Miniprotein binders against q9bqp7. Designs and how they scored, part 18

Target 1, 240 residues: q9bqp7
Amino acid sequence: VPQNWFPIFNPERSDKPNASDPSVPLKIPLQRNVIPSVTRVLQQTMTKQQVFLLERWKQRMILELGEDGFKEYTSNVFLQGKRFHEALESILSPQETLKERDENLLKSGYIESVQHILKDVSGVRALESAVQHETLNYIGLLDCVAEYQGKLCVIDWKTSEKPKPFIQSTFDNPLQVVAYMGAMNHDTNYSFQVQCGLIVVAYKDGSPAHPHFMDAELCSQYWTKWLLRLEEYTEKKKNQ

## First folded at step 15 (miniprotein)

Design xf5
Fold by ESMFold2, fold request of step 21:
Structure xf5 (fold): chain B 240 residues (1-240), chain A 88 residues (1-88)
Amino acid sequence: as target 1 above (240 residues)
Amino acid sequence: SPERLEEIIRKLEEAVKLFEEGKMEEALDILWEVMEELIELIEETGDPELYEILIRVIDAWDLIDEGRPEEAIRILEEAIRRLEELIE
């Protein structure tokens, strides 16, 4: 149980924004400061299980590829993830026109993997947009806010080399989603709020991506876990 | 301690039952807890047998994600047997 509980939803904010739907999704610029990011908080408070799984994976990959092979592999995985997110931002932006370079960016198994999900995505409200929770003192950069099957969601796009058919196999991703949601719902740069989340796991070979929908109740459950991780991070900071 | 090993066994038995009932997410939640307890016990004891049991739990999780629950169950049942041998 967190010592300083705070609500994920803002009761003073309506689901019905007072402004007309803009044709261009919001993209609030990220301002680098001393306030920790969601990803830093999660990385600095990894569970024992996640540390063990990561170390085991690293050792097995180094055994197979060697040290230099592993470094090249991880650099390539990072680049592919970056290109995937760039492609999705381009696809979902109504201001983007397809150019020759954009067409090459769209040629990947990961993009093929998410096509059936994208058919259900509409009403894009934000893309690659910064969020800040002033009271809890954390920041983030969310991937997307859009409707999925008629429900407005914070959407997080992930790549994976292994199937992730269950939300439990996405480990900290649900915490990342609810942390962004809570920050957005209390950020004055946004006039609306979001009560649902979606994690989309895409695959390099083009296999159908796995969507993990999070309704408001599930988001509230993960929000409590996020608050505990943030509290743990704060306590570690005091002891350094 | 024997009491902690007994609790891990009970959790694994419950997870197996849930996998047999097709309740994959609830079972995976239990495996996550089991992994934490095994890691803590490994840190305290340095017992390599507990490390091998942890690897089997992780392998079972991977098999569940791959859609192979019957193989995962067999691995978990072997893990339970190995834990029982540690208690005597």
Scores: ipSAE 0.806, ipTM 0.935, lowest interface PAE 0.7, mean pLDDT 89
Fold by ESMFold2, fold request of step 21:
Structure xf5 (fold): chain B 240 residues (1-240), chain A 88 residues (1-88)
Amino acid sequence: as target 1 above (240 residues)
Amino acid sequence: SPERLEEIIRKLEEAVKLFEEGKMEEALDILWEVMEELIELIEETGDPELYEILIRVIDAWDLIDEGRPEEAIRILEEAIRRLEELIE
C-alpha cells in the first residue's frame, strides 16, 4: 500500500465538458521541466520480471541479427511506432493540414490493424495532449481521449509484433493509462474527467488489434500500483 | 527453500486449474507472481534447474497468448514435476 495515497478521480468534476460538443480536440503543449514523466518513472522502476523479459528478448535478437542488425531493427521499430502515432493523430484530427496527412503515413499494417477499433471511436476530446499532476509531481503526454463504444476513455495506442490478447501481457501499459488519467483529472487545463481506459495493441501484419478496456474499478486497482511505482521512483531519487 | 518451492508448486497447480477452466487472466496473474518468486530464488541459489523452470513458465505464457492453452498446460505440468524433484 502507498504511504501517500491520492485519489484517481476528482469528485468536483463530471465526465462531461462545460461545452456541449468541443469542435477541436485539446492539445496542451508539453513544457520541459525537471519533474519526471510517466515513462521515465516506469522505466526507472521496472520489476524483476520486466527486466528479465527485456534482457532475454535483447539477447535473442542480438544472437539472430548481430549487434548492428539489432540497432537497425530497434531504430526501425521506434520509427514505425512514431509514424503510427502520427497517423492516428492525423486520422482523428479533422483540422490537420493536407501535408500533415502523408499518404505513406496512412499505409501501414498497424493502421489496418486498428480500423475495426476506430469505427467504435467518437467524440475525440484530446489528442497528443500534455497532462500534469501538480500534487504528485509527474507529467505525461497522453495519446487520445475519446469515447469508445459510448464510454469516455483515455486511449493508449501501442504497436506489437507479438499477440497481446490479455491485458496482463501489456505489462506497464495499464499503469501508463491510469497515470495519465489521474493527472488529467487533477490538471487545471482540463474541465472534465475520465474514468475509463483503453489500451489498443496494433499489429504490423494488419491482424485485428486487441482492445483492452479498463472500467473505473480496474483503473482504481492499477492506480494503486502506479502510486507504488511513483513512490519507489521518488525514494530512489532521494538516495542519488 | 522447500517451503518456497512448495508454494510455487501450489500456485502453478492453481494456474493450471484456472487455464483448464478458461480463466486466462487470473491464471496469468499467478504466473507473473511465480516468475518473481523463481527469479528471486535463482538470484539467491544460482540453481540452473530453477532457471530452466522459469523459461518453461515464460514459454507457457507465450503459448497462452498464441491461443494454445493445452500446450501451455503440458509445459506447466512438466515444470511442476521438475519442482517436485528438487524437493525430493
Scores: ipSAE 0.804, ipTM 0.934, lowest interface PAE 0.7, mean pLDDT 89
Fold by OpenDDE base, fold request of step 21:
Structure xf5 (fold): chain B 240 residues (1-240), chain A 88 residues (1-88)
Amino acid sequence: as target 1 above (240 residues)
Amino acid sequence: SPERLEEIIRKLEEAVKLFEEGKMEEALDILWEVMEELIELIEETGDPELYEILIRVIDAWDLIDEGRPEEAIRILEEAIRRLEELIE
């Protein structure tokens, strides 16, 4: 049990989004503060399994590509991910921003991969928006808050070259989603609450993306795991 | 400790059963635990055989992701056999 327990859901917020469909998705800028990001917390608290898998992967890739080739590969992966997120933001943004759509950004296998999921996405509430949990002292930048199949979700878009048909294969992605959810639900900049998560794994070859839907119960389970990771991070920082 | 190896074997057997039943997510949770236990044992003992077993568990996971559960099960069964040989 986490020592610093805090609820993922805010009992003071109604589950019903107030009917004011904000005509424009929220985009709160991330302020660079001394406050750790969700990503930083997760990276510094990786499990033994994750560390082992990552090191093995790195060694294998270096053996295959060489050191310089590996650096180039990692840079390209990062760039592709960035472009994918930019393309999604453009797609999910209101039509007025559509006129400036770089058609080249839309011509990716990753975008093709998510098309079937995008059909079920509506009611976009936030895009690339910062969240802060003041009590637990962490920040994050969430990709999207929207309705997926009629359920309001924190949506996290991921890219992969390998199939990830199971949520377990996404490692810390569920923790990231619930961390954003918990922060958003207690962030005063947001007037609504989210109870569901969605991880979308897009593939480079355009094969259908895998959606991993997280209901409120599953979110609560991962929230406990997130709190433990946050505590571990806090303890590690005190010892440095 | 033979007891730790026996626990790993038990977990792998359970995972195999779950994979056979099509309960992929539950089985993967168990594999994740097995990986942790193997890593810890390897850190303590430096046994190269345990390392090879760990690699097979990871390979089985990859096969599950690829939609090849039968092959994954075969690899896990071989891993179990190897662990049993370490206990005799």
Scores: ipSAE 0.851, ipTM 0.939, lowest interface PAE 0.5, mean pLDDT 93
Fold by OpenDDE base, fold request of step 21:
Structure xf5 (fold): chain B 240 residues (1-240), chain A 88 residues (1-88)
Amino acid sequence: as target 1 above (240 residues)
Amino acid sequence: SPERLEEIIRKLEEAVKLFEEGKMEEALDILWEVMEELIELIEETGDPELYEILIRVIDAWDLIDEGRPEEAIRILEEAIRRLEELIE
């Protein structure tokens, strides 16, 4: 049980868009400060299983590709992920704000992979927007807040070369989603709240992406796990 | 301890059953727990056999992700047999 309990949902906020909500998605810039990011917290508090799996993967890849080949591979994976997010931001942005769409960004297997998901995405409220939880003292940059199949979700887009048909295979991604959700729900820059999450795993070969929908109950379960990770991080930093 | 190995065997047997029933998510949760317990035992004992068993559990997970549950089950059953041999 977390020592410092805080609710994921804000009872003072509504999930319904206020009629006054701007038609333009929010894009709050991330301020770089001493406050830890969600990603940093998760990276510094990986489980024994995650550490083992990551090290095994790294060793295997180095054995196959060599050290230089592995560096190139990791750089390419990072670049592909970045381009995918840029393409999605372009697709989900209102037409009026669309800079000249680089048509080349849209011709990726990852974009093809998510097409069936994008058909069910509407009502975009935020894109690449910063969130801050003042009380719990963490920040993050969320990918998207939109309606998926009529439910308002924090959406996190991921790329994978391997199939991830089960949410368990996404490791800390559910924790990341709920961390963003909890921060947004208590961030004064946002007038609304979100109760659902969506992890979308896109594939390079264009095969259909796997959507992992998280209802309010599942989000609450992962929120408890997130709070424990945040506490662990805080204790580790006190001892450094 | 033999008791810790017996608990791992029990969990793996449960996971196999759940995979056979098509309850993939529940079975994966158990495999995650088994991985933690095996890692802890390996850290304590340095037993290379336990390491090989852990690798098989991970390989079974990968097979489940690939949509090959029958092969995953076979690997887990072999892991169980190997653990039983360590207790004898």
Scores: ipSAE 0.852, ipTM 0.939, lowest interface PAE 0.5, mean pLDDT 93
Fold by OpenDDE base, look of step 15:
Structure xf5 (fold): chain B 240 residues (1-240), chain A 88 residues (1-88)
Amino acid sequence: as target 1 above (240 residues)
Amino acid sequence: SPERLEEIIRKLEEAVKLFEEGKMEEALDILWEVMEELIELIEETGDPELYEILIRVIDAWDLIDEGRPEEAIRILEEAIRRLEELIE
């Protein structure tokens, strides 16, 4: 049980999506602060299982590709992920911010992969927007807040070369989503709250993406796990 | 300790049952716990057989992700047998 319990949901905020669909999604810039990011917290508090799996994967990849090949591969994966997020931001942004849709960004297997999910996405409230939890003292940059199948969600887009049909195979992604939810729900820059999360795993070959929907109950369960990771991080930093 | 190995066996048997029932997510949660326990035992003992068993558990996970649960179950059953041999 977390020593410093804090609720994921804010009772002071209405669960009713305020009918005023903001015509423009929020895009709050990430401020350079001494405050740890969600990603940093998760990276520094990886479980023994995660560390083992990552090291095994790395060794296997180096054996297959060589050290230089592995570096190139890692760089390419990162670049592909970045381009995918840029493409999604362009797709989900209102047409008025006609930055020249680089048509090349839209011609990816990952974009093809998520097409069936995008059909169920509407009411975009935020894109690439910073969140801050003032009490728990962490920050993050969320990908998207939108309605998925009529439910307002924090949506996190992921790329994978391997199938991830189960939420367990996404490792810390559920923790990241709920961390963003909890921060947003208590961030004064946002007038609404979210009760659901969605992880979308897109595939390079264009095969249908796997959506992992997280209801309020599941979000609450992962929120407890997130709080424990945050506490572990805080303790590690006090001892450094 | 034999007791720790017995607990791992119990968990793997439960995971196998859950996979057979089509409860993939619940079974994966158990495999995750088993992985932690195996890693801890390996850190303590340095037993190469436990390492091989851990690799098999991971391989089973990958097979589940690939939609090959029958093969995953077979691997886990083999892992159980190997663990039983270590207790004897």
Scores: ipSAE 0.848, ipTM 0.939, lowest interface PAE 0.5, mean pLDDT 93

Design xf5
Fold by ESMFold2, look of step 15:
Structure xf5 (fold): chain B 240 residues (1-240), chain A 88 residues (1-88)
Amino acid sequence: as target 1 above (240 residues)
Amino acid sequence: SPERLEEIIRKLEEAVKLFEEGKMEEALDILWEVMEELIELIEETGDPELYEILIRVIDAWDLIDEGRPEEAIRILEEAIRRLEELIE
């Protein structure tokens, strides 16, 4: 249990749970900052299972592809993920209209994979937007805030070459979502509150993406786990 | 150590039952806990049999994600039998 529990919502700002600007989605720029990012905190506090799974995966891939083949594979996967996020930002943003020039950006099995999810997404409030938890002092770059099937969510897009039909197989992704949610809810750049999350796992072969909806209760459970990871990180940094 | 191995067996038996009932997420939560306990025991004992059992649990998880629960259940039942032999 965390030493200092903190609420995922900001009680003073809950009076506008769905206030929206008629203009474009928010895109708060990520600033150079001394405070840790969500991904940094999670990487520095990985569980024993995550470390084991990552190292086993690396060794099996190196056995299959060789060291150079593995480096090329991981570089390509990273590039595909980056292009997937760029494509989704373009698709969801009214400001980007010249899609023909980015045909390779849209030409992805991952984009085909998420089409059925995108039909249920509306009311986009933020895209690729920086968040900062002003009290707990951490920062992140969230992918999307929008309604999914009528519920306002922090949405995180993930690529995977392996099926992830269950949220348990997404490892730290639920913590990432709730950390972004908590930060957004306590960031003065945002005039609204969000209590739901969505992880969308897209597949390279175009197979239907798996959505993992997180209601408020599930978010609260993961929020507690996130606070423990943040506390662990903070204690490690004090002793370095 | 026998007490901890018995706890792992109980959790794996519960996970198998949940997989048989189609309650995949609850079962996977248990497997996650089992993996932690196995890793800790491997670190403490260096027992290569526990390492092999951990690999089988991971293989079962992958099979669940691939929609092959019957194969996953057989692997977990084998893992349980191997753990029971360690207590004996």
Scores: ipSAE 0.786, ipTM 0.925, lowest interface PAE 0.7, mean pLDDT 88

## First folded at step 16 (miniprotein)

Design wh71
Fold by OpenDDE base, fold request of step 21:
Structure wh71 (fold): chain B 240 residues (1-240), chain A 103 residues (1-103)
Amino acid sequence: as target 1 above (240 residues)
Amino acid sequence: SERIKRLEELAKEILRLVEELRKITDDPYVLQLLDMAELLAEFALDAAKRGDLEEAEQLLKWAIEYLEWAVEEVKKEGDSPEEIERLERELEEAKRKLEELRK
């Protein structure tokens, strides 16, 4: 049980879209500060066993690709992810802001992969927007807040070369989603709350993306795990 | 032992270098590399404190590799060349120290 329990949902906020919801998605810039990001917290709280597994994987890849080849591979994976997010931001942005779409960004297998998900996405409220949890002292940059199949969700877009048909196969992504959700629900820059999460795993080959929907109950379960990771991080940094 | 102390000192040095690099970059890719270097150096420090010298040395090796990678990526940004060059020299010295400890 977390020592510093904090609710994921804000009882003072309504789930109902206020009629005054801006027609333009929120895009709050991430401020560089000493506050840890969600990604940092999750990475810094990896177990030694996980680290050794990753390093063994890295060593195998280096044997296969060479050192430079592995660096290039990793860089390309990162770049592909970045381009995918940029393309999605462009797609999900209001048409009036869509001046010069780089058409090349839209010609990806990942974009093809998510087309069936995008059909069910509407009511975009935030894109690439910073969230801060002042009480729990963490920040993050969420990909998207939108309605998925009529439910308001924090949506996290992921790229994969391998099938991820189960939410368990998405590693710490559920923790990331609920961390963003909890922060957003208590960030004063947001007038609404979100109770659901969605992880979308897009595939390079254009095969249909896997949506992993997280209801309020599942979000609450992962929130407890997130709080434990955050406490571990905080304790670790106090002892250094 | 003196060897334990030296490994602990080296781990702390790597952690310092990570923090210095973190000040001169905001690139998410580089920050991820730095986070891994930091984590590995922390585990190395703990291993050294436990007297697991082989584990500490291996973890420090991996930490340095990530730090080298991070430095290479920051160099591509073209910012703070003098600071990067300093950090490169300090990192090379850290590598030398590790190699001396591994013999």
Scores: ipSAE 0.725, ipTM 0.884, lowest interface PAE 0.7, mean pLDDT 91
Fold by OpenDDE base, fold request of step 21:
Structure wh71 (fold): chain B 240 residues (1-240), chain A 103 residues (1-103)
Amino acid sequence: as target 1 above (240 residues)
Amino acid sequence: SERIKRLEELAKEILRLVEELRKITDDPYVLQLLDMAELLAEFALDAAKRGDLEEAEQLLKWAIEYLEWAVEEVKKEGDSPEEIERLERELEEAKRKLEELRK
């Protein structure tokens, strides 16, 4: 049980978005500060076993591609992910901002992969927007807050070259989603709360993306795990 | 032992270099590399404290590899060339210290 328990949901916020559908999605810039990001907390609290598995994978890839080839591969994977997020932000942004769409960003297998998911996405409330949890002292940049099949969700877009049909195969991504939810639900910059999460795994070959929906119960379960990781991070940094 | 102390000191030096490099870049890709270097150096420090010297050396080797990669990426940005050159020299010294400890 976490020593510093905090609720994921804010009882003071209504689940009903106030009737003023913001005409423009929120885009709060991430500020550089001493507050750890969700990504940093998760990265810094990886187990030794996870690290050794990653290093063994890296060594195998270096044997196959060479050192420079592996660096290029990793850089390309990162760049493809970045371009995918930029393309999605452009697609999900209001039409007035669409005049500057780089058509080349839209021509990707990842964008093709998510087309069937995008049909079920509406009511975009935030895109590439910073969240801060003041009490728990962490920050993050969430990809998207929108309605998926009529349910308001924190949506996290992921790229993969390999099928990830199960949420368990997404590693710490569920923790990232609930961390963003918990922060947003208690961030004063947001007037609404979210009770659901969605992880979308897009594929390079354009095959249909896998949506991993997280209901309020599943979010609460992962929230407990997130709090434990955050405590581990906090104790680790106090002892340094 | 003197070897344990030197491995602990080297791990702390790598952690310092990571922190210094974090001050001169905001690139998310580089920050990810630095997070790996930091995590590996922290595990190395813990291994050294337990007397697991072989594990500590291996973890420090991997931490240095990530830090080298991060430095190379920051050099491509073209910012703070003097500071990067200083960090490169200190990193090369850290590599030499590790190789001396592995013998």
Scores: ipSAE 0.721, ipTM 0.882, lowest interface PAE 0.7, mean pLDDT 91
Fold by OpenDDE base, fold request of step 21:
Structure wh71 (fold): chain B 240 residues (1-240), chain A 103 residues (1-103)
Amino acid sequence: as target 1 above (240 residues)
Amino acid sequence: SERIKRLEELAKEILRLVEELRKITDDPYVLQLLDMAELLAEFALDAAKRGDLEEAEQLLKWAIEYLEWAVEEVKKEGDSPEEIERLERELEEAKRKLEELRK
């Protein structure tokens, strides 16, 4: 049990999404701050065993690709992810706010992969928007808040070269989603509450993406795990 | 005891270098590299405190590799050339110190 329990849901906010479809999705910029990001917290709380496994994997890849080849591979993976998020932001943004759509960004296997998910996405309320949890002292940049199959969700888009048919195969992604939910639900910049999460795993070959829906109960379960990771991070940084 | 102390000092030096680089870049890719360097240096410091010198040395080696990679990426951005050159020199000194400790 977390020592510092805090609710994921805000009792002061209505569980009903405000029926007013926002005409424009929120895009709050991430500010440089001494406040840790969700991604930093998750990365800094990896176990020693996980670190050694990653380093062993890196060493194997370097043996196969060379040092420069591995650097190039890693850079390309990162770039592909970035371009995918940029393309999704462009697709999900209202047409009136669309800067010149780089049509080249839309020509990817990852975009093809998510097409069937995008059909079920509506009512976009936020895109690439910063969230802050003032009490728990963390920040994040969420990908999307929208309705998926009529349920308001924090949506997190992921790229993969390997199938991830189970939510358990998404590692810390469920923790990231609930961290964003909890922050958003208590961020004064947001007037609404989210009770569901969605992880979408897009594939490079254009094969159908896997949606991992998280209901309020599952979100609450992962929220407890997130709080434990945040406490671990906080304790670690007090001792430095 | 002296070897432990030197490994702890080197780990702290790497952590300092990570923090200095974090001030001059906002690139998410570089920040990820720096987070790995930081995590490895922290584990190295803990290993040194426990007297696990071999683990500490290995972790410091990996931390330095990530820090070198981060410096290379920041250098491509073209910002703060004088500060980057200083950090490169300090990193080379850290590498030398590690090599001296591994003999």
Scores: ipSAE 0.726, ipTM 0.884, lowest interface PAE 0.7, mean pLDDT 91
Fold by ESMFold2, fold request of step 21:
Formats: C-alpha cells, sequence, structure tokens
Structure wh71 (fold): chain B 240 residues (1-240), chain A 103 residues (1-103)
C-alpha cells in the first residue's frame, strides 16, 4: 500500500480525438533533467537478491564467452534493440518513405516477428515520445500509443533475448507500461488518455511475437505496484 | 571497524566517480552501465555498515567492473581525453585499495 496514492486515469480526459488533433503522431523530445526516468526507478529499486541472480547469470555467460565476448554480446543485444525500436518508429510513421526501409525491415528477424501484430495496429497517436508526471516527478520515453484490435494502448516493444545485464528483469515490463500510461494521462503535452496496455515480445528468429494485452483493471493493479517502486526510489534517494 | 570505514570510503569514492563520468557522456548504453555501478556501490556501502565485509568487497568488485566497462565505452567516443585519463588513474587506485582490503 503506497503512502502517496495517485490515480492512473484522468477523469477530465477522453480517449476520443479532438477535431483539431494532428494527423501526425506526437513525438515529444526527451530532455535530460533532475527527475528520474521510469527505467532508472525500476533499475535502482532492484532487490539485492535480484542483483546477485543477475551477476551469477553474467558470470556464467562470461565463462562461456570470455569477458570480451560477453561485452561484445551485450553490446550487440543493445544495438539490436535500438535498431528494432528505430525500425518500428519508421514503419509506423506516416511521413517516412517506405521503399528502402521496407527492404531493411524485412531483413530483421525481430521485425518479421511482429508483422502479424502490426497488421492489427492503427490510429498511431504517439511514437518514441517523452512523458512527464509533474505531480509524481518522473519521466519516460514511451514506444508507441496506438489502437490494437480497436483498443487504444500504450504499446511496449520488447526483444525476447536474455535480459541485458544492466536492466532489472522482464517481470518489470507491466510496470513500465503503466508508468508511461499514468504519466501520459497527466502530461499537459497530451490532450487524450489511454486506459489499456500492450506488451509485444518479439523473437530474433522471426517466430510470431507474443502480445500481452492489459485492460484497465489490470493496469490499475500494476499501477499500485509502480507507485510502491517509485516511493521506494524516492525514499532511498532522500537518504543520500 | 577500521576495515569497515575503508570499505565505506571506497564505496563513496566509486559513487563519486560514477557521477563524474555521467557529466561527460550522454550515451544511454554507458549511462545504464553507470546505473549498475551506482546500485552495486550503494549495496556495498550498506553491507559495510552492517559489517558484512565479504559481501561489501564482492559488491565493490562488481561496481568497479561496471565502471571500467563504462570508461572503455566512453573512450570510444573520442572526447575528453584528460578527464578520462584522470578517471582511469582514480579507478586504478580504487582497484588497488580493494585488492589490499581483500588480502
Amino acid sequence: as target 1 above (240 residues)
Amino acid sequence: SERIKRLEELAKEILRLVEELRKITDDPYVLQLLDMAELLAEFALDAAKRGDLEEAEQLLKWAIEYLEWAVEEVKKEGDSPEEIERLERELEEAKRKLEELRK
């Protein structure tokens, strides 16, 4: 039970676009500032047990690959994730030329993996867009806001490869989604809100991605868990 | 008691080095490495205060490894060679201090 509960949804907002809403997806730039990001909050609130588990996994990988091999592997995983998100932004942007990028997109297993999901995505409202929760004092960079099978969602794209050694865990994925959602719903840069989430786990070999839909009730349940993590982060940093 | 104090001081030194490196990079990959070094050093500081000396030493060893990794990545950017050389010297000093404590 968080000490400072705050609602995830904004009762003064609608999920309906205004007549003056732009046809181009929002892309609010992320600027470095003092308030923490969602991913920093989640990473900095890892338990000691989670950190030891991560370090044991890392040492096992180093045994298999060597230290330099492990660093190369980790760098490649990070780069592939970066390329994946960049490619998805390009695919979903109405202003990009498609000819050269379609060829590059078809060369990636991760992009092949999400093709069946993309066919059900429409009405893109935001891409790689900064969100800020001014009251709770955190920021984030959400991947996508769009309709999935008729439901407006915060969509988070994930690669299925093993967790990067410096991120906390895949079990935090729902917390990321609801943190972005809560921030967007209370950010003055946005005139609408979103009540559902979608986590899409893509596979390097091109196998069909797994979508994990989160309705409003489930989002509210995870929102409470996010508030606890944010509270933990805030208390931890007050002592420093 | 003296060993505890030396481990606490070393953890705080690592935290300072993390913040200095943050000032000279915007690379999100490097920043994630620094976040891990920060968390590990904070856990090490807490372990030292509880008298869990072997745990503190292990956590500091891992924190230094992440910081070394971050320095290697920042060097690839090609900027700030004087600041990087200073950070490398201070990091090598931190490694020597930890090695002395583990003996």
Scores: ipSAE 0.783, ipTM 0.909, lowest interface PAE 0.8, mean pLDDT 86
Fold by ESMFold2, fold request of step 21:
Structure wh71 (fold): chain B 240 residues (1-240), chain A 103 residues (1-103)
Amino acid sequence: as target 1 above (240 residues)
Amino acid sequence: SERIKRLEELAKEILRLVEELRKITDDPYVLQLLDMAELLAEFALDAAKRGDLEEAEQLLKWAIEYLEWAVEEVKKEGDSPEEIERLERELEEAKRKLEELRK
């Protein structure tokens, strides 16, 4: 039960504007800031149990790959995730010239993996766009806001190759989505709101990605958990 | 006791090194490694205050490993070589202090 409860939805935005905007999707720049990011809040509020499990996994990987091999593996996984997000931004951008896109970004098992999801995505309103919750004092960089099967969603793209030694478990993925959603819904840079979420887990081998849809009720449930994590972070840093 | 005091001081030294390295990098990969080192050092500080000395030592060992990894990655950027050399020396001193406490 959070001490500083705040609603995820903004009633002033229940009358959303139409999506008939002739301009490109919103891309609000992320500024380097002392205000914590969503991912930093989630990482800094990992439990000791989660950290011990992560270290056990890390040691097993080091036994198989060696320390240098493990570090190379981890760096490569990070790079492939970065390239995946870059490719998706390019694909979903209204930019029509294929000559200006990196063809290597578009030739990826991860991109093949999401093709069936992309067929159901339309009405892109934001790509790689910063959000800020002024009242709750956190920021984020959301991947995409678009319609999925007719419902406007905050969409988060994930690669299935896991684990990363410094990234939270997959159960934090819904918290990340709702944190972005709550921030966007109260950010003056945006004139609309979003009540649904979508987490898409893509596979390196091109196997069909798994979509995880979150309706408004489920988002509200995870929003409460996010507020508790944010409160924990704030209390931890206030005492330092 | 003396050992608790030394573990607390070492955890705070690691936290200082994390902040110094943050000043010389914008690489999100490195920043995530530093966030892990920070978390581990904070857990170690708490463990030392409770007298859980073996837990504190293990957590500091892991924090140092993440910090060493972060320094290796920043070194690949090719910027700030004099600052990196200083941080490497200070990190090696922190590692020596931890090994001395385990005796």
Scores: ipSAE 0.784, ipTM 0.908, lowest interface PAE 0.8, mean pLDDT 86

